# VHH binders against Protein PLASTID MOVEMENT IMPAIRED 1 (PMI1), part 2

Target 1, 154 residues: Protein PLASTID MOVEMENT IMPAIRED 1 (PMI1), of Arabidopsis thaliana (Mouse-ear cress) (q9c8e6r131to284)
Amino acid sequence: LVRIGMQKLSCLLSVEVVAAQNLPASMNGLRLGVCVRKKETKDGAVQTMPCRVSQGSADFEETLFIKCHVYYSPANGKGSPAKFEARPFLFYLFAVDAKELEFGRHVVDLSELIQESVEKMNYEGARVRQWDMNWGLSGKAKGGELALKLGFQI

## First folded at step 1 (VHH)

Design g01 (framework vhh_gefurulimab)
Fold by ESMFold2-Fast, scan of step 1:
Structure g01 (fold): chain B 154 residues (1-154), chain A 122 residues (1-122)
Amino acid sequence: as target 1 above (154 residues)
Amino acid sequence: EVQLVESGGGLVKPGGSLRLSCAASGRTFSDYAAAWFRQAPGKEREFVSAISWGGDTTYADSVKGRFTISRDNAKNSLYLQMNSLRAEDTAVYYCAADSYEWLYDSSEYDYWGQGTLVTVSS
């Protein structure tokens, strides 16, 4: 694979997994984990240590780190902004001892986070370096939510 | 920080088996995601297999079912058991390690061994 005219940006993606919370009582006692992987890798993942649900929450309080590269075409000085190649990551909650359970899946494209940070520099003079994410869970965890914080470093 | 030394390469006939070893010094494999990559003559380096600090494994489609990655923390070593070898497995095999969780892309690893040659020929 040749990426003609593209540059490489080395990035460290940080995923602070805060908690799965407001879970139905039927979830109490289950051991949960949160998985993050490159979208292109079916079975690959970084994941949290298992955390048991107690009183409607699993408080992971763990940060996952993923080193990666994002490819881009630099700004051309003629007014055309830098363009980044998509770098999607898949996030999902899973039950350690009941992997047949599905609680929903979310995709975050790291290139979009970088683009937003660069745009903030261009228009507001400051980079955005942290994104709070909360998404509603489905299946047996419907009514609950997963809270995490994303960041990256170059 | 980490030095990696591969061994176990050699000449083997199609259908044969080899076990590659990678010895680490400086840090243990329990603190690293580790992987095997290979590079055939005239081709780009390609992913073969990886193991996370937690022991999760992944394999390239071309080797799935034939190769097994493992580690021995007591010996601070990473292994690749290669079975049912084919001519297209001929390559220099590299051990790679990083302080972050399991990684797939070769460009994301910072620590590399010198490589060990595997030739599958009749």
Scores: ipSAE 0.000, ipTM 0.122, lowest interface PAE 15.8, mean pLDDT 79

Design g02 (framework vhh_gefurulimab)
Fold by ESMFold2-Fast, scan of step 1:
Structure g02 (fold): chain B 154 residues (1-154), chain A 120 residues (1-120)
Amino acid sequence: as target 1 above (154 residues)
Amino acid sequence: EVQLVESGGGLVKPGGSLRLSCAASGFTFSSYAAAWFRQAPGKEREFVSAITSGGSTTYADSVKGRFTISRDNAKNSLYLQMNSLRAEDTAVYYCAAGSEYFWDSEYDYWGQGTLVTVSS
């Protein structure tokens, strides 16, 4: 992969894992975790501490941090904005005691969050540093949702 | 009862525009990722565009720059604005919702589809 002419941006991704909620009663008692990793590799993956489902919810209330680099081509000075190389992260819920269960995978491209922040500064005069995410779950957790808050620092 | 109902399909000439709508009911739409897929006669189902619950979008290379996906969580609706339509865009368009939004993903809910025909 040749990154000639690209600049490197050091970034800290923060993931505030709020809760897995509105879960079916059949999930009560399971210990759940949330994993965040770069889509292309399991190296450097981070996970929450296990949290047991009680009354249809697992309230993690834990913040995860991942250091990464995002590559970009700077603005060309003739009206073309900076362009960022894709930096996708994979998020998923897992059962500590039942690894065979799948509840869906969610992908967020950090480069798109950065681009949105740059675009917002051009007309709103404000930087968006935190995004509320609520994702529907599948499999045994169908009907439930995973609540997260994403942010980044450069 | 969970439902996704597409509308807005029709016959249009090359270079024309159409806006597709998808109405969701029976589940918390705002918590789900949503996507548009299409299937041309005799072909496999193909990814078109996806939007996460947070609003981040992804497009297939064949439609990037021409199509725009958007959502209105207050109206439980998903939209696809299709501009500069080509004969190759002729297909049945399906709305989908699920916990994962990539084109190699399995979506939990699917609509029945709406036919788009681009012909001269």
Scores: ipSAE 0.000, ipTM 0.141, lowest interface PAE 16.2, mean pLDDT 80

Design g03 (framework vhh_gefurulimab)
Fold by ESMFold2-Fast, scan of step 1:
Structure g03 (fold): chain B 154 residues (1-154), chain A 122 residues (1-122)
Amino acid sequence: as target 1 above (154 residues)
Amino acid sequence: EVQLVESGGGLVKPGGSLRLSCAASGRTFSEYAAAWFRQAPGKEREFVSAISYSGDTTYADSVKGRFTISRDNAKNSLYLQMNSLRAEDTAVYYCAADYSGSEFYLDSYDYWGQGTLVTVSS
C-alpha cells in the first residue's frame, strides 16, 4: 500500500452551502442541489435538500457533513515537516429535475486545509477551521457563483 | 482574454505516434480543468481526455491505454501524447479549458482553441 509507514487522522468535513447566486434569469424556477463526495468514489456522497431559484439565487443555508480519514507521515526531528496524503473532495451544483445539466465541478483537497491550519497556528497564533469559498459556475448557470464555507474537526 | 493555440498535428501512418501541444495565454492552466476533444468530418465533436487542476486524468474508452494527457504549469501548456494511432483517430483536435477546475465535457468548457488536424493514413 502507498500508506505504509503513515499515520491516520480521523476528520469530519463540514460544508456550509450558503447560496448559488447571480444566476441568469433563465434559471429562475429550477430546483437546485449541491453534491459533495470523495473525488475517487461516488460512495458516501451527500447532497443538500432541493432549493428553488428565485430572483437569481438559491439560498441553501444548509450544512453537510462527511466523515473521512487523512493519512500523513509525521515530522522528523531534522526539520522535515509532516507530509499529508491528498484527500480531494468533489463539489458540484445540479438541477434536481434535469440532472444531465452541468454547471461546473470544483475540487478541494482537505489535506491542504489541514496544512494551512497548522501553519496559521504556528506564525499567527490563531486557529483556522473555516474557509470561505466561492467559485464561478458554467453551462446554463454561467455568470453565477456558488458560495460555501468549509471546516473540519479532528 | 484567454487564447488557446494547438500545434503538433500532421499526417502519420497507422501504428505511429504524435504529440499535440496547446499553449495558453491570458490565464494559467493550473487554475482550470483542461481537455482535448476531436471532431472527424461529418461527425459531432467528441471528448478525448481531460485533466483536472489537481492533475487527475480521465480518458474516452476509445483512446484509453493509447493516449496520455499531461500539463506543464510552468510553460502554461497542455499536451496529448498519442500512440498506436488508428485511421479512426483522424480528426481535428481541440484544446479546451473551463473555470471550475475539475472535469467537463463538450459545451461545458468556457475556452476553445482553433484546432489542429491529425490525419492517420497509409
Scores: ipSAE 0.000, ipTM 0.115, lowest interface PAE 14.5, mean pLDDT 77

Design g04 (framework vhh_gefurulimab)
Fold by ESMFold2-Fast, scan of step 1:
Structure g04 (fold): chain B 154 residues (1-154), chain A 122 residues (1-122)
Amino acid sequence: as target 1 above (154 residues)
Amino acid sequence: EVQLVESGGGLVKPGGSLRLSCAASGFTFDDYAAAWFRQAPGKEREFVSAISSGGYTTYADSVKGRFTISRDNAKNSLYLQMNSLRAEDTAVYYCAASTYEITYDSGEYDYWGQGTLVTVSS
């Protein structure tokens, strides 16, 4: 629980899954889901409800919440900013009806989002707590994209 | 798939030394924090030492100055050099790995080895 020289930050990661869009016609009718998990472990993974592709789009419009911890060394009076240990999350699209299909994977390090928010506060007096993401898909979904919005609460 | 295998345990006299090894397979070891925990007969599992993916180390007060933790990412291996061993160091030693960096909480470690017995005869 207690790290030497480090503090533990309890965080709630929010993932607003907007849509998988501009999908090839061959994907119409497939049921898709989006999975978010800690990198390299399947424990605690969360998924959207399945959403069927219609006219090249699966409009999830669902927000996922993941509770997690991020460890950090606080800023010191010696001129060093706060430093956060890596906290990577894996994001991927999957087909409920065709699990052999892969559409690419994306990693986002939550510690980097938190650090960016802290850095912006130092410059502007306000924290950035929301990130729009738009990732290109691969495999059978090549040419399509996954749109989502990331945020966190401490 | 994911596996941690300890080796190097054995019987030594007080004041002796042992080097424990832990071989990791089935995952990218250098992305993980790794730790040694131990459990003595009739006691709960306790933290011994940890090393972050970046090489930062920490030690329990009871072993500080006597034990040294190290890693070799090219060999997917974790080590514990134990010097000046005492009877109270007698325990089963476990290797553990975590996606969270260094932590003292055994519940935060994702992967565990089967353990290796260290007996310090008195």
Scores: ipSAE 0.000, ipTM 0.114, lowest interface PAE 15.1, mean pLDDT 80

Design g05 (framework vhh_gefurulimab)
Fold by ESMFold2-Fast, scan of step 1:
Structure g05 (fold): chain B 154 residues (1-154), chain A 121 residues (1-121)
Amino acid sequence: as target 1 above (154 residues)
Amino acid sequence: EVQLVESGGGLVKPGGSLRLSCAASGRTFSSYAAAWFRQAPGKEREFVSAISWSGSTTYADSVKGRFTISRDNAKNSLYLQMNSLRAEDTAVYYCAKGTRYVYTSSYFDYWGQGTLVTVSS
């Protein structure tokens, strides 16, 4: 609980959920959703509206927003860069009509996205604001892919 | 401030092997995805292979089973072991760093100057 010498950064994580695609024919007709939450707790979890699989894809085209805090040690005037504490988020696809099905779980650490953006600014003077994610699915959805784009606002 | 330096390219016969290296100045690979791309004469730059910060690897279909990507974070280096080389592998090979999560050229930065690989008949 004690974060000596660290500051708190208010952050808005944006998750543009594009599609679950290249799904097996057996998945057609299922209603799918995508859930995003802090890895350590279900409190504050957000999810897409259900989207039905048609011709091997569920095209969500929905953006989710999650407010959170990231702790960091600020940069010093000697050239020591800012250091961010880990803030992992868990992502997973689920079936509304078949909750027993699992399609894999993916973790993204928001602190690493922030660090990448800061380092990009320092080295090239250009900001990285969006990350394109494509993850292979498992279980009944094996061979399929979950596509989404991550961003953040401070 | 960041310079990636590729090395290990050269002339090799079909069926031969080469090991490419990429060394970073001023940056480490420990926190980033890293990738190899190539550009053949008269063609667009194409993805070859990537390795995530956690060690997960991805390969283009054209090189799967023949090429192996690896990293050594302690030596700040990225490698590409190329076996069973074919004439169509002739290209300038580029090292790139990007985010920990994506494997597309639009999200890879800090490109090197490239190293030429020529596979002669």
Scores: ipSAE 0.000, ipTM 0.126, lowest interface PAE 13.7, mean pLDDT 78

Design g06 (framework vhh_gefurulimab)
Fold by ESMFold2-Fast, scan of step 1:
Structure g06 (fold): chain B 154 residues (1-154), chain A 121 residues (1-121)
Amino acid sequence: as target 1 above (154 residues)
Amino acid sequence: EVQLVESGGGLVKPGGSLRLSCAASGFTLDYYAAAWFRQAPGKEREFVSAISSGGDTTYADSVKGRFTISRDNAKNSLYLQMNSLRAEDTAVYYCAAEPWYDLSPSEYDYWGQGTLVTVSS
């Protein structure tokens, strides 16, 4: 359905891809990448350069940037705060030379990060602009984790 | 408390229709892939249908054209409309959900207790 009565916020999502770490020894030598995409079927994916697993770790140390819009209903004079429409992003690890391998998928709703940041500023006078994410991996990478730092600019 | 609760099962004659419902509580279904599975007596659990968070659907060949999966995000619920029912559709039907929104997860994290559908004259 249409976004009736909503306004749009121009946003730049930053994804600092730190590392895939504590990986099983069987993964040493594989080249890995991290992909971030919007939920919409026509949106392109943004991904890191490949990084080879060594000593149980692939240290990407790369930041990805995605431009997007988040829709919201502004705060009204009757005490209702601004409400943001969901803006989900899918994150996943992939193997460059073994694309049949699955390591799990993670969804982050950017609208919830924005809402949290706005709430912190309004009630505590502090803002949150960076979120440390650490997600457990599955499949051949079970026992390992993916470390990211998310942020946004408006 | 996280749970899925199925309802709508019952006895129906061949050629009849039933609508199954699955209510999710303790989590928001919107970003989850959700599916229906069934298990007939003496058989393994069988995939029936799945729906992604974006509304994309897939169906087992045995039910394609007869069953329709749908979701209602406002009610945090999943549905299965079953038309042109056959004796071989007799089974316990299970609702399942997975925290990823594609249609081909190998495992589902959340399961309901099931609802019995019997197709018999």
Scores: ipSAE 0.000, ipTM 0.145, lowest interface PAE 11.2, mean pLDDT 80

Design g07 (framework vhh_gefurulimab)
Fold by ESMFold2-Fast, scan of step 1:
Structure g07 (fold): chain B 154 residues (1-154), chain A 122 residues (1-122)
Amino acid sequence: as target 1 above (154 residues)
Amino acid sequence: EVQLVESGGGLVKPGGSLRLSCAASGRTFSDYYAAWFRQAPGKEREFVSAITYSGSTTYADSVKGRFTISRDNAKNSLYLQMNSLRAEDTAVYYCAADLGWYEPLTESYDYWGQGTLVTVSS
């Protein structure tokens, strides 16, 4: 694949997996993990070590790192800003003991975070940003939530 | 868990038409990259057609202009309308779905159906 006219940014995505919390009592004792992958391929997927649910929570307290590239076309002299090609990542909670269970899957487009950061940082002077994420879970984990902190470095 | 079930296969004469369906249980096709693949006797599995989450379609050169891929998110179904069928279209047809927005590698699809046989013969 040759992306003529496009440039490439090397990026490190960090995912601090805090906890799955406020889980129903029926979830106690299950071993859970969190998986992060590029949406377009399973290659390079990373996941936390399994963490057992106790008293309605699984406290992972683990940070995952993913190296990736984001493609973009630089700003042109005709008033068009730099345009970033979508770089979506898929996040999901899974049960080691019951792989048929699904608790919801969430997509975050890294290109949108980068574009926002570049535009916002003109007077902020930072190249690293962090986003607190809290997603409601579904299925057997309905009523619970997954807490993450996302960051990236160029 | 997502299950894909194909239907609509059968025996047709050259020049005939068939419509294949793929019903998904669990999740909808609205957020998926969905595709049809086929495997003829003695050959490797090959790509036929795909539809992205946004509705953009892609076709293999061998079927372009004859086949049409579509989906109905309300019915959670994927379709392949096959027109002007030829003997070389004889194969087991599989539907596949991936949570990605872009084309995955052939063996990287998240979900696969069991296949439906299409035989084109006089």
Scores: ipSAE 0.000, ipTM 0.152, lowest interface PAE 12.3, mean pLDDT 79

Design g08 (framework vhh_gefurulimab)
Fold by ESMFold2-Fast, scan of step 1:
Structure g08 (fold): chain B 154 residues (1-154), chain A 122 residues (1-122)
Amino acid sequence: as target 1 above (154 residues)
Amino acid sequence: EVQLVESGGGLVKPGGSLRLSCAASGFTFSDYWAAWFRQAPGKEREFVSAISSGGSTTYADSVKGRFTISRDNAKNSLYLQMNSLRAEDTAVYYCATDSGYYLFEESDYDYWGQGTLVTVSS
């Protein structure tokens, strides 16, 4: 007999922060950081080291590791697939010396990435894919973009 | 077997300095976030400082500007340089690694040391 209930999956999320690039000349000299946190709370934010903008680019080249839990209801014998509880992370660029500046926000739901790839990870190994993420920046950084790569292990 | 061993605690006068060390073994220390927490007599354990695998640091407001966290991945070691110590800094200091989803929550760290006592008194 299969009981449907919430189970917990422990995951290690890797966030390879590549660069903020194609930035306006007005951004040169600013120290930037990239922050990753749970969307619903301000607690548990993980940040890169500050990186100074030079010639329109801040090349972080830093990987952040975030251990997290994703809750799910396993597949049942009645044809219902496994269902994962949403686990959204908020990503954003910030200026260390100019907190009033905002450059936009991007949300990635880790539960969707896990659900997509779990069978491939079981078949091909624990780390089978990275998701290349690029998003356009706004505010003073409009026209620029933030490049990063996501991966995870179960 | 994962182990964290703290050292460097002791008695110091207000305004003094101490350097705490944490020796990690049994895992690839360089891959994980590491943190210092402290627990004062009769109080709950609180966050002090954390450092990422890449060297990014964060500090509790109460210690910002006075304490410096650092790591030496080649030596599997974590450090906390404590300057301008106050009576309010008296606590058992704990090294922790492999943080969970919430960086500042004690319950999210998987591995802990036994603690080292820091007493600041005249």
Scores: ipSAE 0.000, ipTM 0.129, lowest interface PAE 13.4, mean pLDDT 78

Design g09 (framework vhh_gefurulimab)
Fold by ESMFold2-Fast, scan of step 1:
Structure g09 (fold): chain B 154 residues (1-154), chain A 122 residues (1-122)
Amino acid sequence: as target 1 above (154 residues)
Amino acid sequence: EVQLVESGGGLVKPGGSLRLSCAASGRTFSSYDAAWFRQAPGKEREFVSAINSGGSTTYADSVKGRFTISRDNAKNSLYLQMNSLRAEDTAVYYCAAQYTFEYWDSTQYDYWGQGTLVTVSS
């Protein structure tokens, strides 16, 4: 895939990992982490420090930062709007001592968040500064939720 | 694991308003991302609006500024307020829920309602 004619937007993705919460009793005592990476590669993946489940929750309260580039074709004067190349990130909860356990995988396309922020600014005159995310977990953690706050700086 | 039932569809004149409701059953609805899709006869299913479990919203360009999506997790309910309705809005409207964040892709949604018909005509 050649990105000829595209401009590069430098971006810092911030992921405030709040908590894994409402977890089943069977999760009690497990040490959990949250991993964030580009969907297409494990290179440059970041993860939280381990946090032990207590009373149905693991309260991470940690912010992760990932530097990346988003490629786009700028708007032209003939009515074609700016178009962003997809920039998907994969998020998942893992157990530090039982990495074979799977609790679900969640994808957020950073290009869609950037597009949405630009669109809201143009139509509503307001800027979207962060996205509160709360995702349902699966597997042994089914019924629980992962709470995050996403933001980006350009 | 979640069952969805839509209501609120009906016949309305152009420029009118309707409020659609989606009732969810299941103790974990608050953890799901939810969306409205629509399908006109003979056409593909089209994304309308989505709201994630945290309350962040997004809209298709065709409905932006006219439709508002909202949820009430205490009532296990999802809503779509439709204003300034046009003939082009005539479709069966579906409520959908999922655990993953590919909100625009109908194939990512595991739970669907049966649909509620909205007809905008004189």
Scores: ipSAE 0.000, ipTM 0.098, lowest interface PAE 16.0, mean pLDDT 78

Design g10 (framework vhh_gefurulimab)
Fold by ESMFold2-Fast, scan of step 1:
Structure g10 (fold): chain B 154 residues (1-154), chain A 123 residues (1-123)
Amino acid sequence: as target 1 above (154 residues)
Amino acid sequence: EVQLVESGGGLVKPGGSLRLSCAASGFTFSSYEAAWFRQAPGKEREFVSAIYSGGSTTYADSVKGRFTISRDNAKNSLYLQMNSLRAEDTAVYYCAADTLYGSEWYPDEYDYWGQGTLVTVSS
């Protein structure tokens, strides 16, 4: 099927995984990883190297890169703005040695980040290029948080 | 730099079998999702089967149970085993690879394409 009237942006999504922090003492010594994948599939994922929890934190300090396309219908002259097709990515923390543990999942729609960056440029004359994310963890990591910095390039 | 080269197409009788191969070069094949598409005369290019970097597979309903997709990362190769072939399977078959993790199976979602190999199923 051809997407008639649509264009595509070749994008590089960067995910700077900073840390999982404020973790319960019971998690000290576990090896953790952070996984990023498209929401609609269980395969096709990128993940950090394992990082061991020490004194309530796992300091990954690793950047993941995901190449992708975002499809859109361009703006019609001075009328309707560009419309972007959703491009959701699923983010989650996992334990290397205890994969049955669930710590929560977050979805980020790359098309929404692109839309906001374009709107901010039109409004303020500046693009948003980096997004600081701090997500609360659940399950046995409840009370902790995952810190990430997201960015993208065309 | 990236190339995908299909082979194995040919003329086969209904009920017969055929194995298609795709040789990948210029990229780390094991990290890519790969798929087979086909295009019959006068029709749009349609999805046949996909295999993800982790080994999971999916199939179009029209080929489920008859076709098997597989990969050999050591040989940088993608395969399609086609059994119980029907006249309606006649098409040019393309292999494709993409950098999108878990892409939906639309032709325009795939970055890299081979030139195709013709499969004709007729008596």
Scores: ipSAE 0.005, ipTM 0.159, lowest interface PAE 11.1, mean pLDDT 79

Design g11 (framework vhh_gefurulimab)
Fold by ESMFold2-Fast, scan of step 1:
Structure g11 (fold): chain B 154 residues (1-154), chain A 121 residues (1-121)
Amino acid sequence: as target 1 above (154 residues)
Amino acid sequence: EVQLVESGGGLVKPGGSLRLSCAASGRTFDSYAAAWFRQAPGKEREFVSAISYGGETTYADSVKGRFTISRDNAKNSLYLQMNSLRAEDTAVYYCAAGYDIFTGEYLYDYWGQGTLVTVSS
C-alpha cells in the first residue's frame, strides 16, 4: 500500500479570494461564488458569500479555510527532505442564479506547495508561505480572470 | 507547551563516547518528532539526527554509524549515544521537537538551550 511508512501532517489551507475581474458586460448583474474542495470528494467543500458582478468585476475580498491531512515520507539523512503524497484541491467559479454555467475548473496540489516550502527552507533558508494565483476563466466568462492567494499552516 | 532541557555534555577524548539526554515537559512530547542539531563555533547550526514519534530514525552522513538516537516516550526523554567521537564533533548540541523528522531547523517548533560537547587532546 502506498502509505506504508508514511506520516500524516495536519494542514489548514487558506484561500484569499480577491476578485473575478475583466468579465464580459453580459456577466454584469450575476451573483457569483467561488468554491474550494478536495478533488476526490464534495465533503467539507467551502464557498464564498455571493458577490454581484458590477462593471466587469466581482470583488469577493473573502478568505476561505479548509482543514486536511497530507501524507509524506520522512527525510532521510542530511539534505534529503520529506516527500509528499499528492493532495489536490479543486477551485471553481459558479453563478448562484445560473448553476448550469461553467467557467472552468482549476486544480492545485497542496503537496506541491508544501514540498516547495520545505525545499526552500532546507536549501535557501527562506520560506514560501503564500502563492498569488491568477486564472483565466472560460465559457460565458471567457476573457476574465480569477485572482486569489493561497497559503497554508501546519 | 513543550519545554526541552539538554544534559550530558562535557569534555571527552577523541575516540571516546558520550551520551546526551533531553528532558521534555508537556503531555504531548511522545506525539512529536524529536531531533538533535549542533552548532560549532563560527558555523551555522546543522542537522545531526532525528527520530519520529513512531521510532523511525535518520542521521546526517557525518555521524551515521557512530551516533544512535533513541527515545523513551513514557519518560518524555530523548537520547543521543555518541561513539568514536572526533574533534570535528565539538559543538553545542540542541534538542528540538516538531511535527515530523526534517533536516531543516525551521520545521522544528521547540528548542532547548543547548549543551556543550568538547572533543580534545
Scores: ipSAE 0.000, ipTM 0.111, lowest interface PAE 16.6, mean pLDDT 79

Design g12 (framework vhh_gefurulimab)
Fold by ESMFold2-Fast, scan of step 1:
Structure g12 (fold): chain B 154 residues (1-154), chain A 119 residues (1-119)
Amino acid sequence: as target 1 above (154 residues)
Amino acid sequence: EVQLVESGGGLVKPGGSLRLSCAASGFTFSEYAAAWFRQAPGKEREFVSAITWSGDTTYADSVKGRFTISRDNAKNSLYLQMNSLRAEDTAVYYCARDLYSEYGSFDYWGQGTLVTVSS
């Protein structure tokens, strides 16, 4: 990618990992974690502390913070709005003691959240700074869901 | 805009070889994971092979040892070298961009290139 003429926006992505819930009884007793990866992560991934499934849920209640940069072309005086380069993050649930298990993967593009927040501010006069996410799980966790709250600060 | 354009498909006899290419515009493959999928008539789309942004590769059991995925950053292209082709490899082959996983989240797909393996 050529970033000539683009500006850099320093961002802090917050991921409040609420719970994996409505899990099948067969999941009880497993220790789960939630992983968030960014494309340019030098240290790999940011993960929650392990949380054991009890009565169909693993209540993480942990917030992860990821520092990153989002590149953009600023709005010009000719009426063109700011354009943001994609900044995808991959989210997934994993079992600490059985890493071969797959429960699904979800991608969130931080640039789209920033764009939406800016657009809502321009259109409605209010900025969206937090998104409630609830994603269905697959594999052995089918029927369950992962609940997160995403936010960012500039 | 992001575009993926496949080429290299054709008719080959069993045991033959073919090299597929996928040319990207609007992004660089070195910064994204990428994958090849295929779809035979009347079947669902099936995973073939993937390469991560770091160069790690994975293959479906049906093609492991026969197919090789690679990329050329200077040409911004993804390749699939197919050897020892079998009739069951007949399909339309698709190139896809992945957002950092082997075959987890695909946001852009090519139009496909047809590979026919028959005598």
Scores: ipSAE 0.000, ipTM 0.131, lowest interface PAE 11.5, mean pLDDT 80

